VHH binders against Phosphopantothenate--cysteine ligase 2. Designs and how they scored, part 39

Target 1, 323 residues: Phosphopantothenate--cysteine ligase 2, of Oryza sativa subsp. japonica (Rice) (q0j7n5)
Amino acid sequence: MAADPTTGGGEAESFFRAAPPLRDQDRVAGDLADFVARHSGSGGGGRLAGVVCVTSGGTTVPLEQRCVRYIDNFSSGQRGAASTEYFLKAGYAVIFIYRRGSKQPYCRFLPEDSFLDLFELGEESDIQVPESHAAVVKTAIRNYRKAIDEGLLLKLPFTTIFEYLQLLQMVGTAMNCLGRQGMFYLAAAVSDFYVPWESMAKHKIESASGPLNMQLNQVPKMLFILRKQWAPSAFCVSFKLETDPDILLQKAEAALRKYGMNVVVANELANYKDVVVMVTSNGRTTVRRPSKEDDVEEQLIDLLVEMHSEHIMQLNQDVHKLT
Below, E stands for the ipSAE of ESMFold2; O stands for the ipSAE of OpenDDE; V2 stands for 0.75 times the mean of E and O plus 0.25 times the DockQ between their complexes.

## First folded at step 16 (VHH; framework vhh_lunsekimig_d3)

Design bb3 (from aa6 with T56V; at its last look DockQ between E and O 0.59; V2 from the best seeds 0.00; counts 0 for: pae E 3.8 > 2)
Fold by OpenDDE, look of step 16:
Structure bb3 (fold): chain B 323 residues (1-323), chain A 119 residues (1-119)
Amino acid sequence: as target 1 above (323 residues)
Amino acid sequence: EVQLVESGGGVVQPGGSLRLSCAASGFTFDRYVLYWYRQAAGIERELIASIYREKVTKYVDSVKGRFTISRDNSENTMYLQMNSLRAEDTGLYYCATPYWKEGKWEDYWGQGTLVTVSS
């Protein structure tokens, strides 16, 4: 029974209506509108390959409105961070929707736990970078600043499933004007279930003498809505992660059909850094990391960029057929 | 509530100059892209100039070299300096900005200010 596409829209609307408002919504909206507008219409002579929304990290599902406890979909954000770098390198403007505290573009090789080790005080109390880290830090700063200064990178943070989906809606709808030049690279780990805000405990749930019983609702199928309503012409890439290799490809194929994705990237938790499988309507392509020093994302993004280029070109053929 | 109020319109001779203002309120002004539109009688409204956050500007060809869009974020005001005005520049001028409200993007407009270029 084909899920009635009409029911999905209603559920999504209800979700957004009931969700807590996005913090700094006005600022986020302004930044987003400005970003999209700047990169719109460049179809003539501009060097821009397109605009891609990269989602990264994992969502939290709050168990309390004043949240102390949450369900975490763990993701380091490595995939999204690395991919963002390669998209920028490929000539894309990137909207980076990311989990607060997750990996950031151009920071992957910087120490996380020893941030202060990157710095030394000189004789005159000047901040210096040790020689051992100077090259890496310099490269990171250069690339990051270039992306920011050229207006090619917009970063939008989230923590909760509510924030994530609100941002996705805003970005999805904003990017609709870009048509086929728009891409979504949805590498975030998103919860399938959530606690509705209205039914959520306001305060920290107290310890009881018995078990805690909580009902979680299914998150509306926002990927479907993205494809059908928010940005129907955009090229969409999603990820499927499984711990069981035997079901991974089947699930990826099912997801491709179910949500109407252009590509589903299938990966196993055990080796997701080494190998991924691109699943499309035309078949499967395995991408392997060439060496331990390389990123699998480099080849993955190269392939996706090619596919996206083809996607853009198809529009030109359709327009010519209508004239 | 988002509000845009245009001013500075009037009657001017060909070759003359006008400066339009758009006073904005109800949103984080310095974060938004802003637009000038104009509508001549019997013609569809057209975008003529855009200004982005970093003061990057875009113009349609018909106004390039003659019009200058600018913004003062401290005053929440956008401007359009119009020089070398022509009869074809006659119309109602609007300022606009996209805005997110209740789960959708909408363009917000002022009431417009009338510019008449006549001899």
Scores: ipSAE 0.899, ipTM 0.962, lowest interface PAE 0.4, mean pLDDT 92
Fold by ESMFold2, look of step 16:
Structure bb3 (fold): chain B 323 residues (1-323), chain A 119 residues (1-119)
Amino acid sequence: as target 1 above (323 residues)
Amino acid sequence: EVQLVESGGGVVQPGGSLRLSCAASGFTFDRYVLYWYRQAAGIERELIASIYREKVTKYVDSVKGRFTISRDNSENTMYLQMNSLRAEDTGLYYCATPYWKEGKWEDYWGQGTLVTVSS
């Protein structure tokens, strides 16, 4: 009888072995290594409050290797983009793993439907920003350039479930050296099922005779692996979104236990911009924005930063450690 | 196969200059941050300089203004120009890079080149 595989990581390793290569892998790895190294110690400049990996937007599941069609787990990226702004304000360095085309930090207040209205041609065809938009554009540029120029924001784009999980593995293992100073804020809408790359059609699936039959495999439990293997000391935050409020908190509490998360942020689809519930091992905390002109993420991030600070300083009275 | 090979070490008088080289092979050289470390006898290796791409350089305070890190991506070589050398600069000098391969981070090191500053 063949020997059983070892527990933990085996299914994830098989997933990554079969996945297509990550686009621009060496550039991404180089940028990430530099970013993490700059923020790993207390040497150099001023102290940081921490380093957080924010995931944002939704993954796709491609149906062809030369993809024309895909299954989309939609998310606008509003939560992740807003939260990144507040983490930066709180003194964090942020690794922003985001779906291409989703909302971006410091761009949430800019017009989406009238993007070219931010620009006009002046005398001699000079490019200018009209007075009606100048204040908003100046603020966005200042905040974004400050974050980038000070080396506090690293943006890593994805589209597919393969790219997302490859980036999460790379970032998760890179952040292990940060120990308790690392945070994961996993707001992306991640697919539960996928088409394995080797079983995937190479070219566009034609609408030929007969129904389309397609086998979807379960995505490995990557939150478990992140929590147990890649960055076990990090402060981990995940999200639970439901349309049914009657089961929302039950599912959030189940997720907390299943993955060993430090916080599960529960929100209902109907009011997710107005109110969230933070579920921890110590209980529940409701966070509400004061008005519709405010971001619920402001207080949410303030509370998470406080909890993360406690996590960094917490003494483990029930577990003996070697010195 | 990733390789880093240092050269250019030697004996030099205080106030003198020396240029170290780190020849690299087996990876996408121009995409990775490269480091110089030094190790005095009985002390842990200490990071002294880094370079990312051609122009993003950092130095520890003890060498800032005296040492210059550079790289030539066409020759896959990194350099450390050391000026105004002091006795406390004596030690083994290593180049290093963190590299992502097959789902894991690996630290690659050269074997070191000895710099001795004495009269």
Scores: ipSAE 0.313, ipTM 0.662, lowest interface PAE 3.8, mean pLDDT 84
ESMFold2 (binder alone), look of step 16: mean pLDDT 81; pTM 0.798

Design bb4 (from aa6 with E54D; at its last look DockQ between E and O 0.72; V2 from the best seeds 0.79)
Fold by OpenDDE, look of step 16:
Structure bb4 (fold): chain B 323 residues (1-323), chain A 119 residues (1-119)
Amino acid sequence: as target 1 above (323 residues)
Amino acid sequence: EVQLVESGGGVVQPGGSLRLSCAASGFTFDRYVLYWYRQAAGIERELIASIYRDKTTKYVDSVKGRFTISRDNSENTMYLQMNSLRAEDTGLYYCATPYWKEGKWEDYWGQGTLVTVSS
């Protein structure tokens, strides 16, 4: 029984209505509108390849409204951070929706736990970077500042599944005006289940003498809605991660069909840094990291950029057929 | 509630100048892109100028070099300086901003101000 596409929309609306309001919604909306407007229209200098929304990191599912405990979909954000760098390099403007605390573009090679080790105090109490780190830090700063100063990178943070989906909705609908020039690269680990806000405990759940029984609801199929309603002309890439290699490709293919994705990137938890499989309607393409010094994302993004270019060109053919 | 109020329209001779104002309220003004639109009689409304958060600007070709869009964030006011006005510039001028409300993007408009260029 084909799930009635009409039921999916209602569920999503109900979800958003019941969700807590996005913090700083007005600011986020303003920033987003400005960003999209800047990169909208043919008249901007011929150099922009498109606008891509990259999602990165994992969502938390709060168990309490005043959240102390949550279910975490763990993701370091490495995929999204690396991919953002390569999209920027490829000439895209990037909306980076990211989990707070996850990896950031151009920070992948910087120490995580020893941030202060990157700095020294000189004789005059000036902050200095040790020579051993100077090149890496300089490159990171240069690239990051360039992206920001040129208005090519917008960062939107999230923590909870509610925030993530609200941001995705805002960005999805905002990018609709870009048509086929829009891309979604959905590399975030998103929970399939959540606790509805209205049924959620307000305070920390107290320890009881018995087991805690909690029911989680299914998250509405927002990818489907993104493809069908929010940004139907955009090129959409999603990720499937499995621990079992035997079911990975089958699931990826199913996801492709179910949600109408252009590409599903399949990866195994055990080797996701080394190898990924691109699944499309036309077949499968394996992408392997050339060396340990390289990023698999480089080749992946190159292929996706090519595919996206083809996607954009198809529009021109359809317009010519109507005229 | 988001509100935009245009003013400064009037009758001017060809080659003349006008300055339009758009007073804004109900949103974080400095965070939003702002637009000027115009609508001539019997013609669809057209975007003519944009000003972004960093005060960079974009113009359509028909007004480029003649019109200047600007904003004063301290006063929540946007301006359109119109020089070298032509008969074809006659129309109702609107200020607008996109705004997110209740899960949707909407463009908010003022009531418009009439600009008539006639000899």
Scores: ipSAE 0.877, ipTM 0.952, lowest interface PAE 0.5, mean pLDDT 92
Fold by ESMFold2, look of step 16:
Structure bb4 (fold): chain B 323 residues (1-323), chain A 119 residues (1-119)
Amino acid sequence: as target 1 above (323 residues)
Amino acid sequence: EVQLVESGGGVVQPGGSLRLSCAASGFTFDRYVLYWYRQAAGIERELIASIYRDKTTKYVDSVKGRFTISRDNSENTMYLQMNSLRAEDTGLYYCATPYWKEGKWEDYWGQGTLVTVSS
């Protein structure tokens, strides 16, 4: 029988019990069940079959139940969106858990300020894409349609810490049946604290009564629960970002052991687009993009796919050794 | 409340045909993968057919070419058309779907409908 991963952590159970209902829960559950079932059969011949859950963007902590204001963990979602494109290219199916409004796969090139810059009026006022953008737009459409039409990309949006963790629980427990073929690529910027729903103001907080004091609870350590209870056989990748390079790698190594991660990707805030350090039990590997026109994620994903393939093979060796 | 109700079972001669129905309620039917299982006496339930939300299908070898799974999303009903029935097809037939409830995934089942292939 399936173990109950959420009851092994009573703190996590309390969090979910107190959380507001997940928006569209039944529709999301259906989409997820269908997606996982489609990709959980025997692997296709001649391709690396794997399913990765990519988390992307930052969570919010609502301050009101009818939320007008919130505390935001900033992240553009660039790392998650770019990585998703490279995972899809590598033959993975991707579950993309993303902050609404963050960068999206195949859309990272879009102008933030003017969507209309992608269009012009041609002869007789026909709508067309300017020649300067045509190749990029055509490629994006082709890749996006392929990923969606072939059922290789499932997108699950969140805004709040409640939604994020509810989705992560649902996906984490669903992917347990994939065993070692599942990967978690946890690039989202997740809040460490939250306002419990029952203690939260219902309506907009008014400023007339002076300073605002509020009590925040710690968010349960969900990486630990994911790794220990929900999908213990999966290949797990997390990220560590520091402004202080002197302690970055030490903290990444500590996180590797504390949460039982397979890889911790260490970034320094000043140069995170240019270089990352992959920290594993076998040591450190530096990944550097050749130029600013390249994505550091391309080589990073190539290496992770190789490590994941080895992880899958280790299951076969462990079973053989024990028999 | 998720409910799955099978019907259409009965007694049929070898080589005959039978059509099973699974009426579903309590969930967004058109989004879920759906399954048919069968269980012969003294044996564990066996998954025999799957149908995904886009209506693509999978079958085990023992029923391939003889059974056809289908779904009517407007009626929240799944079907199993069984042709060229054999004695080994005798058993209880269940429809099922994975369902998310209270922090965990479980397969939900109907009560089953009995199919007997006998002369």
Scores: ipSAE 0.761, ipTM 0.920, lowest interface PAE 0.8, mean pLDDT 86
ESMFold2 (binder alone), look of step 16: mean pLDDT 82; pTM 0.803

Design bb5 (from aa6 with Y52F K101T; at its last look DockQ between E and O 0.75; V2 from the best seeds 0.80)
Fold by OpenDDE, look of step 16:
Structure bb5 (fold): chain B 323 residues (1-323), chain A 119 residues (1-119)
Amino acid sequence: as target 1 above (323 residues)
Amino acid sequence: EVQLVESGGGVVQPGGSLRLSCAASGFTFDRYVLYWYRQAAGIERELIASIFREKTTKYVDSVKGRFTISRDNSENTMYLQMNSLRAEDTGLYYCATPYWTEGKWEDYWGQGTLVTVSS
């Protein structure tokens, strides 16, 4: 029974209506509108390969409105951070939707727990970077500042599933005007289930003498809506992560068909840094890290950029047929 | 509520100058891209200039070199300096901004200000 496409839209609308409002929505909207407008119409001689929305990190599902407890879809954000760097290198503008506290572009090689160890005080109490770290830090700063100063990177943080989906909707719809020049690289770990805000406990759930029974609802199929309604012409890449290798590719193929994705990147939790499988309607392509010093994302992004270029060119053929 | 109010329109001779203003309220002004549109009689509304939050500007070719879009974020006001006005510049001028409301993007505009270039 083909899921009535009309039912999916209604569920999504209901979800957004019931969700808590996005914090700083006005500011986020302004930044996003500015960013998209900046990179719109550059189809002439501009160096811009396109605009890609990269999602990164994991969503939390709050169990309380005044949230103390949540269900976490754990993701370090390594994939999204690395990929963002390579997209920028490839000439894309990037909207980076990321989990607060997850890995950031150009920060992957910086110490996480010992940030202060990167700095020392000189004789005049000047902040200095030790020589041993100077090159790495300089490179990181240079690349990051370049991306920001040139208006090529917009960062949008989220924590909850509500925030994530609200941002995705906002970005998805905003990018619609870019048509085929738009890309979505959805590397975030998104919860499949959530607690509706209306049914959620307002305060911390108290300890009871018995078990806690909680019902989780399915998250609306937003990927489908993204493909069908928000940005129908955009090139869409999603990720499938499984712990069981035996079901991974089958699930990836199913996801490709179900949501109408251009590419589903399949990876195993055990070796996701080393190997990924790109699943498309045309087949499967395995991408392996050449060495431990390399990023699998480099090759992955190269392939995706090529595919996206082909996707953009198809537009030109359709316009010529109409004319 | 988002509000945009244009002012500064009037009658001017060819070769003359006008300065339009757009007073904005109801949104974080300094974060948004802003547009000037114009609509001549019997013609569809056209985008003529854009200014981004960092004050980068874009112009259509017909106004390039003659018009200057600017913004004062401290006053929540956008401006359009129009020099070397031509008869073809006659029309209703609108300021606009995209805005997110109720789960969708919409353009918000003012009521417009009339610019008439006539000898």
Scores: ipSAE 0.876, ipTM 0.955, lowest interface PAE 0.5, mean pLDDT 92
Fold by ESMFold2, look of step 16:
Structure bb5 (fold): chain B 323 residues (1-323), chain A 119 residues (1-119)
Amino acid sequence: as target 1 above (323 residues)
Amino acid sequence: EVQLVESGGGVVQPGGSLRLSCAASGFTFDRYVLYWYRQAAGIERELIASIFREKTTKYVDSVKGRFTISRDNSENTMYLQMNSLRAEDTGLYYCATPYWTEGKWEDYWGQGTLVTVSS
């Protein structure tokens, strides 16, 4: 086969070359270019605290090109959706890269199963929201409309690991022009392994006598590429989730060093809604929600915004190195 | 594949007006931010006006109030109405848009249209 100049010799380039085309790529690129341009250049975006890319939900690994079965990295998207709400409140513009069907900003209270549970017929067949939900729904509508109408929220959906990484590349390279004003908040549950598209079964894998054997390739370490190549000046936040608390913090510290993250947010599965530990070059900061009525994301985002503000002034790295 | 073609340049007296056009093809025109740049002799290209998909606009101070950028999405065409032209407005005028290709963002440019303000 003839060499493609865009393939080069890189592992990531090989991944993208072999991936299926991104759904609606031209439209997505246009929306993204427009969004980033609106909020880029310090002279044009003087009112914003920053621009953040939030990733949310979990990726799938398809097992067939005409996919019937897939391996799923489960995440409800609660962290990303809640955090997006708090970033918008803090004066950020948000690019929300999300798994189709996951929790959405301002809609976290919704039942999973039925849209119709939010409504009832009133007198004379008027459509209305039950009184038990009225205040929450009104607030959600106001906040959502504000974010959309003011051009502060761009939503980009994915399902597969291919779509996720293609979107991350597009957004990461687009946000490079934002320099230190850009933040990545990488809360999505991303597959570590995948089935290469060109070697994938075309149709549904049929049952056979005996066990199914599959070989999965490692996904390229895109956090390193994001940090080093796509948006090297951005403030980068990643997440580490473990069931074993004995190794959680050491793994978070290793990830911080390995990928050069500004913050790694460490979560224990048993209590991730109540407490997280922010791991930085300065040490560890424990964040706890004051009560079960509160979101841990509120204080987490407040602290990240402060740290990002220092990063924008180029003080964060200098202060931490001097202390 | 992506093509941008400027037209409408010419020679005009100071205080005069011109309307530039940028015909576009090869992309979903109505979704993209579009730019006008200009390049005077011996100077690098400078961005002078932007128009977003919702038709909001940005201008540099030197053209604000005199130039108006607009777009017609049904004709895939962007315009620059230039009024109260000055000698310092002389130069090549380019339309541009950022475009995603080969894993990178690149700026696509037209060939330029020459505007000469001469008394």
Scores: ipSAE 0.762, ipTM 0.916, lowest interface PAE 0.7, mean pLDDT 86
ESMFold2 (binder alone), look of step 16: mean pLDDT 80; pTM 0.786

Design bb6 (from aa6 with T56K; at its last look DockQ between E and O 0.91; V2 from the best seeds 0.82)
Fold by ESMFold2, look of step 16:
Structure bb6 (fold): chain B 323 residues (1-323), chain A 119 residues (1-119)
Amino acid sequence: as target 1 above (323 residues)
Amino acid sequence: EVQLVESGGGVVQPGGSLRLSCAASGFTFDRYVLYWYRQAAGIERELIASIYREKKTKYVDSVKGRFTISRDNSENTMYLQMNSLRAEDTGLYYCATPYWKEGKWEDYWGQGTLVTVSS
């Protein structure tokens, strides 16, 4: 049974205290502080629709401190990468927390196993992109450079469950100042269990020791902490993925109520690229891509942006009702 | 440990100029947004200028056009060029930066440097 989310604060604090240091913490903190400050209180005439934290890819659970082996909670990162492109198109600034090696915005269709196929040597040994790829690569470069150069995309990498949660804490608390203009789009596949760092084997676990017995602890319920403490006014979207469609919508509705999420996006593993169901307190909305050449994320993001806009306006209405 | 040290304050006549410096250490200076604040006697500190890592700037209306914030990442130093000074500019001037410590964000401050504009 699920742990009581209202008492998870002490376990979350203990988790962070015991976790290994975040790699490049000072640089990450600086980049994040600058990014949030740039998009906070943007002054008169600004056109920023919001700031969204998109999480993408899957976490690992290391089995050794000097890790050779790990448990992987796999996700390609397609959902997060595609959604980031559509959020940027909709006028959002995006903080993209992603698994190293997962799909990236603007290059989802480029080969990753055959990177050198994107290049050829020309007549004078100059480096070129073959004509078969030129249009796609040119578009990817143009869109990516624009997002970076305009200061609208910040990319923060993770591999382990420790790094993921440390980044989520840093970003969540940083985004608190954005109030209702902040959104969390939590599409990463996050581990439910982990090996505590101090109890973890230091070196590679050797097979000659016989059968491996391993105790995994439950990861603290960070969605509750995010909603209650770090960014309570933000618009929060989470995802529910099941192989069994008979329980999918029940679990999505339960997650909505349990954490007070604004939206839970329900997916079936067999067709997650084709259709999703948005579960809200107002009911269910099915979103389906028109064809295989389309992204289901296009309409999904359009709807989320509209709902987020309404969420932002609620503060204004509350103030007017008091007067 | 984050350290911010202001210098360059002094006494100046109305209409005069001063250049303040903020020497920084203990963090990756070129990645952080940096701020100048001022505090007149007996009142709360006021944010007056911001500079981002790409050197884009923002100013409060009362100093816009008169003050220029800049940074030199090779010297880990931020500056505030103050021109056309007025009596109401008198106060302690602080540099500041947000910093991540022990699970939370805090603004870190220098000791301040005093600017007095005689009237």
Scores: ipSAE 0.713, ipTM 0.900, lowest interface PAE 1.0, mean pLDDT 87
Fold by OpenDDE, look of step 16:
Structure bb6 (fold): chain B 323 residues (1-323), chain A 119 residues (1-119)
Amino acid sequence: as target 1 above (323 residues)
Amino acid sequence: EVQLVESGGGVVQPGGSLRLSCAASGFTFDRYVLYWYRQAAGIERELIASIYREKKTKYVDSVKGRFTISRDNSENTMYLQMNSLRAEDTGLYYCATPYWKEGKWEDYWGQGTLVTVSS
């Protein structure tokens, strides 16, 4: 029984209505509107390959409104960060929706735990970068600043499932005007379950003499809504991560059909850095990292860019058939 | 509440100049893209100029070289300097901005200011 598409929309609407408002919504909206507008209409001669929304990191599910405890969907954000770099390199503008504290574009090779080791004080008390790190830091700064200064990278942070989905809605709907030039690369680890805000404890749940019983609700199928309502013409890529390799591809195929994705990237937790499988309606393509020094994302993004180009071209054929 | 208020319209002779203003309130002005539209009698409203956050600008061909869109973020005001005005520039001029409200994007408009170019 095909889930009534009408019921999905209602559930989503109810979710958003009940969710806490996005912090700094006005600023985020402004930045987003500006970004999309800047990259809109470049259809004729523009160097821009498209606009891609990359989601990265994991969502938290708060257990309390004044949140002390949460359920974490763990993701380092490595996939999204790396992919963002390669999309930018491929000529895309990127809206980067990311978990606060997760990996950032152009920071992958910088020390995480020893940030201060990147700096030294010179004789005149000037801040310097040690020679050993100078090349890496310089490259990172150059690339990052270029992306920012050229207006090619917009970063939108989230922490909670509520924030993530609100941002996705906002970005999805904003990008609708881009039609087929829009892409979604949904690499964030998103919870399938959540605690409704209205039913959520306001304060820290106190320790009781017995077990804590909590009911989690299913998160509305927002990917379906993205494909059907928010940005129907956009090229959509999602990820499926499993710990069990035996069910991974089957689940990926099911997800492809269920949500209407153009591509589902299947990966195993054990080797997600080394190998991924692209699942499409036409079949499966395995992408393997050539060496440990390389990123699997490089080849993955190359393939996706090609697929997206084809997706864009199909529009031109349809328009010509209608005159 | 988002508010846009246009001013500066009037009657001018061909070849003349006008400067329109759009006073904005109710949103983070410096973060938003802003637009000038115009609507001539019996014609659909058309976008004529855009100014982005970093003060980059876009123009339609019909006004390019004659009109200049600008913004003063400290005053929450957008401007349209119109030079070398032509009869075809006659119309109601609107400022606009996209705005997110209640789960949807919507364009917000001012009341418009009338520009009449007549000999």
Scores: ipSAE 0.872, ipTM 0.953, lowest interface PAE 0.5, mean pLDDT 92
ESMFold2 (binder alone), look of step 16: mean pLDDT 81; pTM 0.792

